# Ledger of designs, part 14: VHH binders against q9zpq3

Target 1, 317 residues: q9zpq3
Amino acid sequence: MVTLIVATTADPASINPAAALLAMPGWTAGPILPPDIKSFSNKQTRVIQHDRSIVKEDDLDLRWEEATGEVVDEVIFLSRHTAVSNRPALTVHPIGVLHLKDGESPPQGGKPGWAALPSTRIGPWFRLLKKMAEAHGLVPEFEITLEATHHGPITNKPTMFLEIGSTEEYWKRQDAAQVMALLMWEGLGLGGSEEVGKWKSETGKRKVLLGIGGGHYAPRHMDIALKDDIWVGHLLSGYSLPMEDPTQTKTTPGENYIGGNWRQSIKAAFEATKASFPGGEILAHLDHKSFKGWQKKAITEFLAEESINVGKPNDFT
Key: E = the ipSAE of ESMFold2; O = the ipSAE of ESMFold2 at other seeds; V2 = 0.75 times the mean of E and O plus 0.25 times the DockQ between their complexes.

## First folded at step 3 (VHH)

Design b35 (framework vhh_surovatamig_d1)
Fold by ESMFold2-Fast, scan of step 3:
Structure b35 (fold): chain B 317 residues (1-317), chain A 124 residues (1-124)
Amino acid sequence: as target 1 above (317 residues)
Amino acid sequence: EVQLVESGGGLVQPGGSLRLSCAASGFTFSSYEMSWVRQAPGKGLEWVATIYTGGGSTDYVDSVKGRFTISRDNAKKSLYLQMNSLRAEDTAVYYCARESEDYYDSSGYYFDYRGQGTLVTVSS
């Protein structure tokens, strides 16, 4: 069983962390995956390099299994991050396209209504990244943050993105690339330390955060994710929870039906999170600043109908 | 291009009232929480009030609770601040601000755009 790390030569924020990681000891050249995907091997880790869009090269996990016979446990993508603020950031996030309805074209890969299995490493590696970035002098220049669930590519195994942002100047920063390489090196135990963020059947502390609402950078969910021993599943930004105001719809006022795909988004995110964390205690945390009273009521009622437990910040250990 | 244009400031006596307005353009106004922030002469920026997307939920800094009312009209893409019982300490440049859903600030109250401001002077 292997961890697949995916890089693209088209993106300096992708290929530079990969190159820094490959400069560390223990790597050997692996098979070339069709059409022209180079690979490198170290223990149970495989780095693959292609030259196409990082968010549109689907099913690389299954393609690796078909070509090699190895079972893929998880996929880690290395990518650029862009933001209208143009502020430098190092980010970690799960992937999925829950904000689009069926029939809408996903501009950054994936498939409408789909949530990938979230990597079990998201929470633990976010905490480790923050510590490493601080130790290596990248803070406060770089914001160290989570991102809500967004974009592709389509994957079948637990997935996370590691990103450097948010402009061309920052995508090329070698000190940021080195910190990302160190995160992967230590996180995967390639230097002989214990792996960080591996979900085991006997994991003693099993609270898993499912984030509901908030901005793209998941600010109030991030505060929970910074607590020791908390695991992180999907994080649904407000854009993934379109809720139609019942006073503005054509429905009979007494029906109180709230349109939009918000129920489907919550359910897809919950099921994917549950599948990645067998035996985990999934607690939904609502970013209350993002919601009106009628939205909070509807979401809370739906969570109860789906048997999804709600937690306040203090309910997370 | 995101633009926020404030109006309605002026000179008022203590105990007086003013209504500030903000005209928004270049984005989907109804999708964003909106705030009023102010800066008194020689002081830092202070958050005053926030209104959520539909207008039903609001928050205020303690010093203005019961005196100020924030409101919005999504159809007109406008934000308002009704200021009653004005005090000398309310003297400041008032800014309309869009709360970012895309960027986190450690303060917990964050915005990615603000207007040029409108001056409110409470004096005789």
Scores: ipSAE 0.000, ipTM 0.161, lowest interface PAE 12.7, mean pLDDT 85

Design b36 (framework vhh_surovatamig_d1)
Fold by ESMFold2-Fast, scan of step 3:
Structure b36 (fold): chain B 317 residues (1-317), chain A 123 residues (1-123)
Amino acid sequence: as target 1 above (317 residues)
Amino acid sequence: EVQLVESGGGLVQPGGSLRLSCAASGFTFSSYEMSWVRQAPGKGLEWVATIYTGGGSTDYVDSVKGRFTISRDNAKKSLYLQMNSLRAEDTAVYYCARTSEYDFWSGYGMDVRGQGTLVTVSS
């Protein structure tokens, strides 16, 4: 049972946190993952370092299992973040391409309609990251935020991305890289402390956030994720919930059908979240400011049909 | 085809107002966050404002808070930027953009920034 951390030399926001982590005690050279991917080992953690696009190297978890015989428990990717805002940020997010239709090309890896198993560590590590960034003087310069589910690569085990953004200047910030390394060091218990964010059958507080709607940075879901003891699954931004306005499409009179792949997106995100959090209490939180009345009604009715409980912010504790 | 077409730019005196519009086509407008970004002569792109899918939540760069208001009409597939108390520093080409731009590996959104509309604030 190993945690696989993936870095690429093509990206300073990836290689610099990896280098900072590898400079800490206990690392040894590991096997080459074919054909040429370097690895480093420390306890039950493995860092692999390639030179390609972080979002297009599929199945690294299965490839590691095939090459080594070790079982991969989870995958953590180190990556740059680019935003229209160009604002500095440290981010955590689950991956998937639920915003793509069948037949559309996935420009950033993955496959249409797919959502990875979300890492159980997303919520706990988001909170830890915020505390560490504050302690190391990165706030308020760096915004500490979640991102909605997006892009690849294809993985088969619980997955999350840790990112430094949003421009070349910030991708190269060594203080940000050090904070990300400290997050991984403490979070994985590499210094001998208790691991943060590990899901077990004995886990006490077991409420899991499934985010429905809102912006890419999940601002309203993020308020819930900041609460202690809350776990975070998939976060579906509005772009992953295309809902066709029934007044704008030709429909049979009297039918209440709402087109678009929004039902498929919710179901895929829910099933992946459920698989990562066996026994967890999954509560769907709707970002109400993101939806019109007819959309809220349709989503709420669909969630009821799928036996997915809806929670308001105060229900998460 | 995905298209964003801006309009409403022009010459305005300091302290004046302008309303920018953006007409969207070729995608489900109501499913995407939308932004206004601007580029002053010889400078890089600067984010100005974002509005979320339902129109009830907005974010702004600090320099325009209280002066600019972003809004949307999902039925008309239109995005707006009401600009009040304009300053010389607001002089730029203003672009309508689909906010579903991801990380640097992403080609997504490359064809969803409009051609821009020029705003010149001078006396």
Scores: ipSAE 0.013, ipTM 0.333, lowest interface PAE 7.6, mean pLDDT 86

Design b37 (framework vhh_surovatamig_d1; at its last look DockQ between E and O 0.04; V2 from the best seeds 0.00; counts 0 for: pae O 8.4 > 2, placed apart)
Fold by ESMFold2 at other seeds, look of step 4:
Order: C-alpha cells, then sequence, then structure tokens
Structure b37 (fold): chain B 317 residues (1-317), chain A 124 residues (1-124)
C-alpha cells in the first residue's frame, strides 16, 4: 500500500508539517515529477512538494503512477484552513463538491456533484489528533474539529485533508506543524508501531458515519466521531444539501418531489463512503435541528428508498 | 444576481437594543446557512453569528453570546440579528453573508459578503 502525502511550498500550513515529518528518521529522496516536483520516500509513504494550488491540481495519484509506475492507494493533503471566525483550528475532512449542478465549474476544484472516496483514517486520525493536541498543550487555544465535505482537487483514491487554521499567524505555528507531523508519523506507523485507521477487513460491528446536515464544523456529527471504533465517511452540511421549499414553489404537473440537488448529494456521498469501507455498516446520522419537518421527512424517505440505514447516537457502538 | 441588503443600524446608548435586518434576493435563501459579520472602525472583519438552514441551530462569537440572537424567516428571505445589552465595543458596520464552498469576490472562503452593511454606533 502506497500513501501519497501532498504539500504545497507556498502554504506554511502545508509545507511546515511536511518539513517536520521529513525531519524524522527514514526519508530518502525520490524521483522528481514533472514539472519539477520533489518527492521523498519512507517505507510505503511518499511525500511530494508542489508549488501550485493544491485544490486545483487534479489526479495527483494517477500522475504519480504515470511518472513512476507505482500505484498510489491513498492521498493525504496538507493545507491551510480559513474561517471568518479567525479561531485557531486543526481539522480533518473529506473532499467533494456536492451542491453545484452539472456544467458549473467549481472555483475551488473538484467537479459538480462529486464526492471523493473518503480516507478510512478520517475518524481514527481525528481522535488521535485531538489526543495529541491536548498532550502538547494546543487545546483549548486550537479547536480540534472535523469539517464537512467540500472542495477539490479531483482524486481517484481514498483522500483526506489535514489543515491548520485559521489565520496566517496560526498557519505558521510550528507547534501545530509538529503535532500534524507526529499525527502522520504515528498514524502511518513509520516509527515501527501499528498504523492507525487502516480498513483491513470487515470484522464485527464496524460502524461508518455518514453525516447529514448541520454546519461546516459538523458539531453534532463530531459527538459520534469521538466514540471509539467509529469510522467516518462523508459529512454533508446544509450547503451540500440544497432543498427547495415546496410551500414556495409552483406546482408542476407530474411533480412529486422536493427540488434541489440534495438527493444527488446524499447518493454521491453514500456511494463514495461505501466504496471506501467495503463490508462496513454505513449509518446516516441526521442533524435534526438543521432541518424543518418537510426536509426531514423527504430525507428520511429518500434514505429508505436507497436502503441507507439511519443511525441515532446510540446505534453507533 | 445575488444581493444582500442590510438595514436597521443606528445610534444607541450603551445597554440599548437594535434589530438588524438583511433582505436577500437572487438565490434560494432557504438552502443556505447565513451569517452576520462586522467590521469595527480601523479593524478587520469579525464573524458574529451563523444560523443553519433548519433555523434552530445557531452559533455565536463568545463576545456576543447571551446578548445577540440570530434568526431567519425563509418565507420573507430575511435574516435578522437582535442585539441587546449593547456595548461600545459592538460599534461596527454589520454585514450579512451567505455560506458557500468558494471564495466570494471579497476573498472570504465560505462567507459571501455583498452588501454595503449597516452602521451600529454605541455611544453616550
Amino acid sequence: as target 1 above (317 residues)
Amino acid sequence: EVQLVESGGGLVQPGGSLRLSCAASGFTFSSYEMSWVRQAPGKGLEWVATIYTGGGSTDYVDSVKGRFTISRDNAKKSLYLQMNSLRAEDTAVYYCARVSEYYDSSGYYGMDVRGQGTLVTVSS
């Protein structure tokens, strides 16, 4: 299994964690990829340092394969996080662009209606990151959180983003960069310990969270993700679930559904989650407070039609 | 074309109240999370509050918790901010914003600020 870690040289929240990781034992220079991308190898891990926009450089997994002949099995991006709140954060999230209609060009990469295969490590690494951040004195200054599914680039293998936010001062924080590097070091087992978050085989009761609703930081889904042994797929905020209010729409002959791209969003996120977790039990967890009654009814009916199980907090054990 | 028009600002004494309004047009209002942000004189933008599409879930910056209430009326395509127990440090131009996945023309990822804002001045 080959893990591709992608950093960008112009982003301190990206290059600083990568540099901290590369300072640890066992790295050797790898091939130079076109047009002049440096790479480094340690066991099954490859780090590339890229000088272009990380969210717009599509298919880096396939481009690695084309340049080297080596198949990539997962991708991890290191990036900055920006928020109007300006609060410091360390975040983990899957990617996709679910609210846009076909034919629209997403300004932050990806493609309309698409959800990447989520990394199986999202849940386990979120919990590990929280413990590491606490142990290294970053909490409560930094909030340790998931983010809802958003943006690109387009990838073909399981993917996640690891981010430091939310302002330039915090993007540059070396203590945060060190914690992110330690997360990758321990999480990938590079120091010899057992790696964290590998989906090895379906065994026992392996629950996979599919988050439906809520805001960008997915607060009610985070309560589920903090439970031991819970795996995390896609997290669909309200902005990924456009639903047209039926009380404000003209009745159209033959129309028996709620308008908007919410069905496509849920379907794409579910199928990508299912593909990343073969044999897993995917449970859709609804942030009920984020939905009006008509929305909740429509979503629940659609989930039933698609045979997507709904989970309440106690169903995640 | 997406438009957001803020109103309801004014001069108020410390301890007073104001209610801000934002009229939205050019998009499906009920499908977006909405926020208020503010800019104090000589300062950058500060996020104040967010309300989710369901209307019951809200979040606030610590300095306004317990004093400000964000609300929305999807039928009227309107966002509101009830501001109570106002303090001098609340003096700012207040803007409404919709939440999106991309930078708007003002450069904010996830926050789309479009209007002129409405000035709130808290002074004796």
Scores: ipSAE 0.012, ipTM 0.434, lowest interface PAE 8.4, mean pLDDT 85
Fold by ESMFold2, look of step 4:
Structure b37 (fold): chain B 317 residues (1-317), chain A 124 residues (1-124)
Amino acid sequence: as target 1 above (317 residues)
Amino acid sequence: EVQLVESGGGLVQPGGSLRLSCAASGFTFSSYEMSWVRQAPGKGLEWVATIYTGGGSTDYVDSVKGRFTISRDNAKKSLYLQMNSLRAEDTAVYYCARVSEYYDSSGYYGMDVRGQGTLVTVSS
């Protein structure tokens, strides 16, 4: 079983961390995937370098298995992060396009209403990244943060993105690239230490965060993810929870229907999280201040209907 | 400040052609993937095409494949959309957009739309 690390040569926030990782001991040339994707091997890890956009990497896990016969365990994408604020950041996030309805075309890959299997490493590696960034003098210049679930490509195995943001100046920072490479080196156990963030059957009783609400950087959920031994699944920001305001829709008097894709979004994220964490205790953590009263009521009732447990911050201790 | 200025729209007959332009300023143009999105009467925004940094890789919505060509000139900070074999369903206001991973409500999800757009009308 192998871990795929995916880098693109056109993105300095992608290729520079990959190059820093490949400069460490133990790499040998691997096969070239069709059409022209170079690869490198070190123990269980495979690094793939190409000049295509991440949108072109749909089903790369399945394509790797078809081409090599090796079973893919997980996929890690290295990418740039952009933000309107342009503030520097190092980020970790799951992927999915939960807000779109069937028939809509996602501009950054994925498919409508879909959530990838989240990498089990998101929580543990977020905490490790924060420690490493602090130890290497990147804090407070860089924010170290999770991002809410968003975009593709389509994957079939547990997936996460590791990103450097948020402008060209910061995308090409070599000290940030070195910290990302060290994160992967230590997190995958390539230097001989125990790897970080692997979900095994003997650890399947632990708490798994499913984030509901909040903004893109998920600040309230991030406080939970910083606690010891908390695992992180999907994080649904407000934009992944489209809820139609009942005062703006034509409904009959007394009808309680709340339109929008929010139910499907929650269900898809929960099922994907559950699939990545067999035996785990999944707790939905609501960012209550981000919801109007009618939204909070609808979400809470839906979670109860689906037997999805709600966790308050103290339930994660 | 980031500015995106669309031009080149107009009235054409079905089967006709138009070339749209977008002049960009206020950011490092070559560092961003760029897209065209459109809004037909009574509809929401629809993604049309994306061109990645360097200009060698492109993607299109299925309905325009083979008819539309997106291109960019990084030296001129310009984005283009060549539209051939136009159909009535291509009638829309066309916007250029900067592709963003962070959604701050400035436009369509993952798209930073800032311009006034340019109207394309395909009718007899």
Scores: ipSAE 0.014, ipTM 0.457, lowest interface PAE 7.0, mean pLDDT 86
Fold by ESMFold2-Fast, scan of step 3:
Structure b37 (fold): chain B 317 residues (1-317), chain A 124 residues (1-124)
Amino acid sequence: as target 1 above (317 residues)
Amino acid sequence: EVQLVESGGGLVQPGGSLRLSCAASGFTFSSYEMSWVRQAPGKGLEWVATIYTGGGSTDYVDSVKGRFTISRDNAKKSLYLQMNSLRAEDTAVYYCARVSEYYDSSGYYGMDVRGQGTLVTVSS
């Protein structure tokens, strides 16, 4: 089984970490994925490079399997991060498009209502990235953070994004690119060390975070993800949990129903998380500060109906 | 400061053509993917088309495929949308957008929307 690392030459925050990784020992040129995607091989890792948008090249995992006959275990994307704040950041996140709006098409890939299988490495690699960034003098200049589940591309195997942000000057930072390369090198055990973040069925009953609510950078979920031995699944920001105030809505016919796609978002994120962590103990953590009383009550009742266990921060040990 | 200024909107009859333009300033235009998005009266934002940094790759929403063509001129820092075979349902305010991971309390948009847009009305 192979790990695909996907880079695009159109993005310095993508191609520079890939180039730094490829400058390390053990790489050989691999096959061209039709029509023009270059690849490089090292042990069970494959780096592929295209020249298009990172978020719209769907099904690269299945396309790799079809072209090579190799089974893909996971996909790691290298990408720029942009933020209105312009703050420098190194980020890790799962992908999916769980926010539905009337008439909207997803501008950055994926499809409405879809959540990718989250990479099992998200939690372990977030912790490793923070340590590496600190060791290499990037903190406090760069914030090391998770991001909530968002955008594409469509994938079929466990997926994560590794990003450098948030402006053109930071996307080109070679020290940040080197830290990302070291994260992949150590995390995948390419230098002979043990891999970081591999989920095995024999791992037993380990706690997996399903984040519900909060802002894009998942600040309260991130505190839990920093704890040793905690694994991370999907993280649903408030924008993925649209809940229509029942006192304000006139479009819902005759019922005290709380409209919006929030139930579908929770269910899709939970099922995808469960699929990535067979045998894991999935605990939903609510960012209670993000919700009104009626929202917290509705979400908690729905989680109970779906047999999704709720955890407080101290339950994650 | 990042600024995008749309132009070229107007009244056009069904089956007609119209070309929208967008002038970019305040950033390295050639380093960003660019999109056109639209908002029909009483509806949410709909992504229409994206063009990648070199102009060689494009994506479109299904309803405009074969009718609309997005293009860019990096030297002029300009984005274009050629709209052919226009339909009443294409009536909307069209916004030039820089592709980004923009989000706010109401949603994740995947782009910056700047300026007031340009109104396209398709009617006889």
Scores: ipSAE 0.181, ipTM 0.593, lowest interface PAE 4.8, mean pLDDT 88
ESMFold2 (binder alone), look of step 4: mean pLDDT 80; pTM 0.807

Design b38 (framework vhh_surovatamig_d1)
Fold by ESMFold2-Fast, scan of step 3:
Structure b38 (fold): chain B 317 residues (1-317), chain A 124 residues (1-124)
Amino acid sequence: as target 1 above (317 residues)
Amino acid sequence: EVQLVESGGGLVQPGGSLRLSCAASGFTFSSYEMSWVRQAPGKGLEWVATIYTGGGSTDYVDSVKGRFTISRDNAKKSLYLQMNSLRAEDTAVYYCARHSEDIVSPYYYGMDVRGQGTLVTVSS
């Protein structure tokens, strides 16, 4: 079982953290994946480097398994982050393309209606990243934040993105790259410490956050993710929950249907989260400020229908 | 202030060619992925092509692959779309757009800024 870390030479926010990690002890050159993907090995960790878009190289986990015979446990991607604010940030997020319908083209990779299995490490590593960034003098210059589920590439194993943002000046920051490398080094136990964020089904049930609504940076869900021992699954921003106003939409006679793919988005995110956290207690948290009354009613009724438990912030302990 | 100014549109016969240009100002052009998007009469916005910061990778909607080429000149702060073998279905207003990851919408696909557009009409 290996952890696959993916970097692209096309992106300084990707290749610089990878280079910093590879400068630490214990790395050896590994096999080349077709066509020309370089790899490096250290214990149960594998770093691969390609030269293309990080969000468009699909199925690298399966391609690694086919080429090497090793089973991939999880995939961690290193990437740049861009933001309207142009503010420096270090981010962690799950991936998926739930805001598009079948047949629509996904400009940032993935496929419509798909959610990757979320990495079990998202919550624990978000907390660890915040601590490390503070210890290394990056806060308050860099915001440490989660991002809602978005973009590709297509993966088949638990996946997370680690990003440095938001402009070229910040993508090239060596101190940020070193903190990301240290996060991976300590988080994966490469220096001999215990791994951080490994899900153990035999340990009993733990609470897993499924975020419903809110903006791209999931600010209200992030408050819950900062609590110790809370795990994080998918985070569905409002753009992934298109709900058509029933007063403005022609409905099929005899139905009180609210159009849009919001039901499919919630179901896909829930099932992917459940698959990553076997035995976990998944609680959906609604960002109440994101929804009108009719939307809240529809969502809570759907969650009850699907037997998805709803939690308020105080229920996450 | 951020500005994107498109040019190069016009009337062209089916099978003809046009080259669109976009002049960027007010931001670090080389730091952003850039896209071309279009809106045909009576239709919504359709993403056409994206080019990454250094030009090292490009993506296209299937209907234009092999016919259109997106390129950029970071020193000139300019984005281009070379359009060959034009079809009547390519008739649209074409917009230059700047990409931002924290803007996600089915209507504009991560674009935080776009220009005023340049009209391309393909007709015999």
Scores: ipSAE 0.111, ipTM 0.553, lowest interface PAE 4.4, mean pLDDT 88

Design b39 (framework vhh_surovatamig_d1)
Fold by ESMFold2-Fast, scan of step 3:
Structure b39 (fold): chain B 317 residues (1-317), chain A 124 residues (1-124)
Amino acid sequence: as target 1 above (317 residues)
Amino acid sequence: EVQLVESGGGLVQPGGSLRLSCAASGFTFSSYEMSWVRQAPGKGLEWVATIYTSGGSTDYVDSVKGRFTISRDNAKKSLYLQMNSLRAEDTAVYYCARVSEDFWSGYYYGMDVRGQGTLVTVSS
């Protein structure tokens, strides 16, 4: 079983952390995947070096399995982050495309209604990243943040993105690249320490956050994710919860059905989260400030129908 | 401040060609991936093509693969779409768009700025 780390030479925020990681001890050249994807091996970790955009490179995990015969356990993508604020940031996020529009193709890969299995490492590595960034003098210049579930590529194994943002100046920062490399080195136990964020079967209960609502950077969910021993699954921003206002939609008189793909989005995110955390206690946290009264009522009722437990911040450990 | 201005649309017969241009200003053009998106009257936005920052990598929607070519000139801050073998179903307003993977505010996912559009009509 191997961990795939995916980097691309087209993106300095991707290739620079990969190069820093590969400069550490223990790496050997691995197989070349068609068309000309180089790989490197260290223990149970494989780094693949692509040469184009990775958000549309579907099924890299299955392609690796077919070419090598190795079973892929998880995928970690290294990528840039772009924001209209132009603020520097180091980010971690799960992937998926959970809002649907008729006749629209997702420009950043994936497919409508799909959510990847979220990496079990998201919560633990977000906390570790924050500590490492602070220790190496990147804070407060770089904001250390989660991002809500978004974009592709399509994967079949637990997946996360690690990003450096938000402009070309910051994508090229070597100190940020070194911190990302140290995160992977320590997190995967490549130096002989215990891995961070590996999900193990235990008899004790472990709480997994399913975030519902809020902005792209999941600010209210991040407060929970910063707590020790909390695991993080999918984080659904408001844009992934399209809810049609029943007072504005012409409907049969007396029917208050709320249209939009919000139910399908919640269910897909929940099922993918559950699959990544077998035996985990998944608790949905609603960002109440992001919803109108009718939305909160509908979401809460749907969660109850699906037997998805709801937690307030104090219910997380 | 930030502007995208499209040009080059017009009337063309099926099988014909058009080249669309987009002039960018008010931001560092070379730092952003750029896309072309289109919208037929009364229909939703459809992503057509994306080009990465250096111009070395491109992606297309299946219906235009082999017919359309996206390109950029970072020195001129310009984006292009060469459209060949045009079909009636390619009739739409074409928009130049700046890509932000992590921005979503009020329209089509992944685009934080788009231009005013240029109309392409393919007839008889």
Scores: ipSAE 0.011, ipTM 0.280, lowest interface PAE 9.1, mean pLDDT 85

Design b4 (framework vhh_surovatamig_d1)
Fold by ESMFold2-Fast, scan of step 3:
Parts: structure tokens; sequence; C-alpha cells
Structure b4 (fold): chain B 317 residues (1-317), chain A 123 residues (1-123)
């Protein structure tokens, strides 16, 4: 089974890490994925390069399987990160579009209500990335951070994004591209070391973080993700948990129904996380600082209803 | 101050054409992906098209593929939308938008949006 790495020539933060990785030993030219997507092979890793939007080329995993007969285990996307702050960052995140309603078009791919299977590597590679960035002198200039679940493309296998941000100057940084290439090289064991972050039936410490609430960069969830042996599933920012204030909505007298798609978002994220980590112990961590009392109560009650276990930071061990 | 100013909207008959323009100021235009989004009367925002920084890659919502063309001129700091074979369903306020992943400014992937230009497709 193979790991598919996806790069686009339209994005320097995508193509430069790919080029740095391909400059390492052991790569050979692979088949063209129709209509004209170039591929390169090294052991069980495949790098594909297209020229379109990274977030809108759907089903590349299934398209690879159809064209080659190889089974895809996971997909890793290389992409830029944009932030209004203009601060440099190296990021890792799961994908999905849980913040949009059925009638809304996703400008960055995916489809409303969808959560991809999260890559099992997110937590382990976030920790590895932080160590590598520190070792190569990128910290404190570059923030090393997780991002909450957002955007596409549509995938069918465990998926993660690796990003360089946040402006055109930083997207073109060759030292950042080299660190991302080293992360993939070491993480996938291409130099002969053991792979990092592969989920196995014999994995002894199997606690999986499901993040609920917080900002886009999941600061309180990151503290848990930095702990050794913790795995990371979906991370739901406040924008993916729309909760309508029951005092502001017209409801039946005495009925405190909380509208919005927050229940559907939690359930979709939980089911996708569960599917990526068979046998894992999924613990929901609620970022209490991001919620009002009525929201905390409603979320906690719903988690209990769905038999989703809640954990405090100390429970992740 | 960051600004996006749209122009080119108006009344057009079905099957007609319009060219929308957007003038950007206050930021490095060439460093950002740009989008056109629209809002029909009584409906939510709908993403229409995105163009990447160099202008070589574009994406469209299915309903406008083959009819609309997004383009940019980085030297002029301008974004365009050529709309051909217009239909009544294309009636909307069209907005120029700067693409962002920052959650504090994220709304359909946008952190800055213009005032809009009205397109009415009617007899």
Amino acid sequence: as target 1 above (317 residues)
Amino acid sequence: EVQLVESGGGLVQPGGSLRLSCAASGFTFSSYEMSWVRQAPGKGLEWVATIYTGGGSTDYVDSVKGRFTISRDNAKKSLYLQMNSLRAEDTAVYYCARVSEDSSGYYYGMDVRGQGTLVTVSS
C-alpha cells in the first residue's frame, strides 16, 4: 500500500518542498495519472505534481488506484498557508468542511458537512516537525502549529496537509521547504529509519484527541498534541460549531432548543476520527475558554448522548 | 487601508455579456489568490471563481464553467470576470474577495470583500 504526496506547481509552498524531497536519493519517474499528472516513486511513496488548485482536485487517491492498481493508504498535501497576521508558520491539519450549510459553495473545495478521514500521522508528525524546525533554526521566526479542520479536496483515505505560511515571501523560503522535505523523508522512513506515526493493531498507547472549540490554531488542543504517544483526529474550531442562542430564537415556550449544525459537525468529526483509528480510545477535549455556559452544557450533554468520552488534559496519557 | 472596489454591473438581457472589474489597493495584490463571489436576492453567498497568484490556474463553480472567465492583471492590481451567455439565475450582487485561511477573517475563505456590483439578467 502506498503513501500519496500531492504537490501543485501553482504554489511555491507546495512545489518547493516536493522538489527538495525529490532531490533526495531513490526517486524514479512514475506513470502519468491522466490527463497529465506527473508522478515519482520511492519505495512505498508516490509524489504526484499537478498544476491546479491543491484544494479542488478531488479523489486523487481513488484516481491513483484506478490508474495504477495500487492501494492508497494515505494522502499528504503540500500547500501554502495564508493569514491576515502575515506571520510565518509551518502547519499541520486535517481537512473537512463542517462550517458550511448544504446550499453554500465551498470556495476552498470539499463539500458541506463532510470530514475527511484524518491522517494518523498528524500528532506524531506535528511533534517531529517542531523538533526539526527547532534543530534547523526556524524557531522562533516560524510558529509551528496545528490548524483546525478546514477545506478540501475530497479524499477517501486518511489525509493531512503540511503548510508553509503566511505570505508570498515565506511561501518561497527554501529553508522551510527543506525542513518539510526532511519531515517527509524521516517520517516515511525513506532513508531506512522506521516510519513515524503509522497506526498498527499492536499500538500500545492509543489515546486519540478529538478537539472541540477554540480558534483556528487550536492552541489549547496543541498542548495535548505535544505529549508523547498522543494521536490527533479532527479539531473543530468555533466556526465549525454554529450554536444559535436559544434566548434569541423563536421557540415553543419552555423549550430550550439550540439550533445550528454543531451536533452534525461533532458527529461527523467523531465518526471520521473513529474510522482512522480502529481500536483507539477517542477522548474529546473541550476548549472551555471558547464557550459560554449554555454552550458548554449543551455540548457536554450531547457528547454523553453519543457515548463520546470527554478528557481533561491530564487524561491524555 | 485595504480596499477592493468592484464595477461593471448593470442590467443585461438573457444571453448577453458583462465584464466585471475589481480595483485593489492597500496590500500586495500579486501575493494573494482572488475570488468572485455572488449573492442572489434572498440567498446566501455563493463562490463563483478563484484565480491563483500568477493567473495560470483558475477554478469555477459548475454552473458557470464555459460561460465565465476570471483573469487578473498584477501590474494594474485588477481582477476581472468576463460573463458570457448570462442567465436569469446569474442575477446577484457580485463581490471581489481576497482569499485567506485566517479564521478571524475567514468567510467562505475570504478575509476582505468589496462593496459589490449588482448584475440583473432580465428582459
Scores: ipSAE 0.013, ipTM 0.272, lowest interface PAE 8.2, mean pLDDT 86

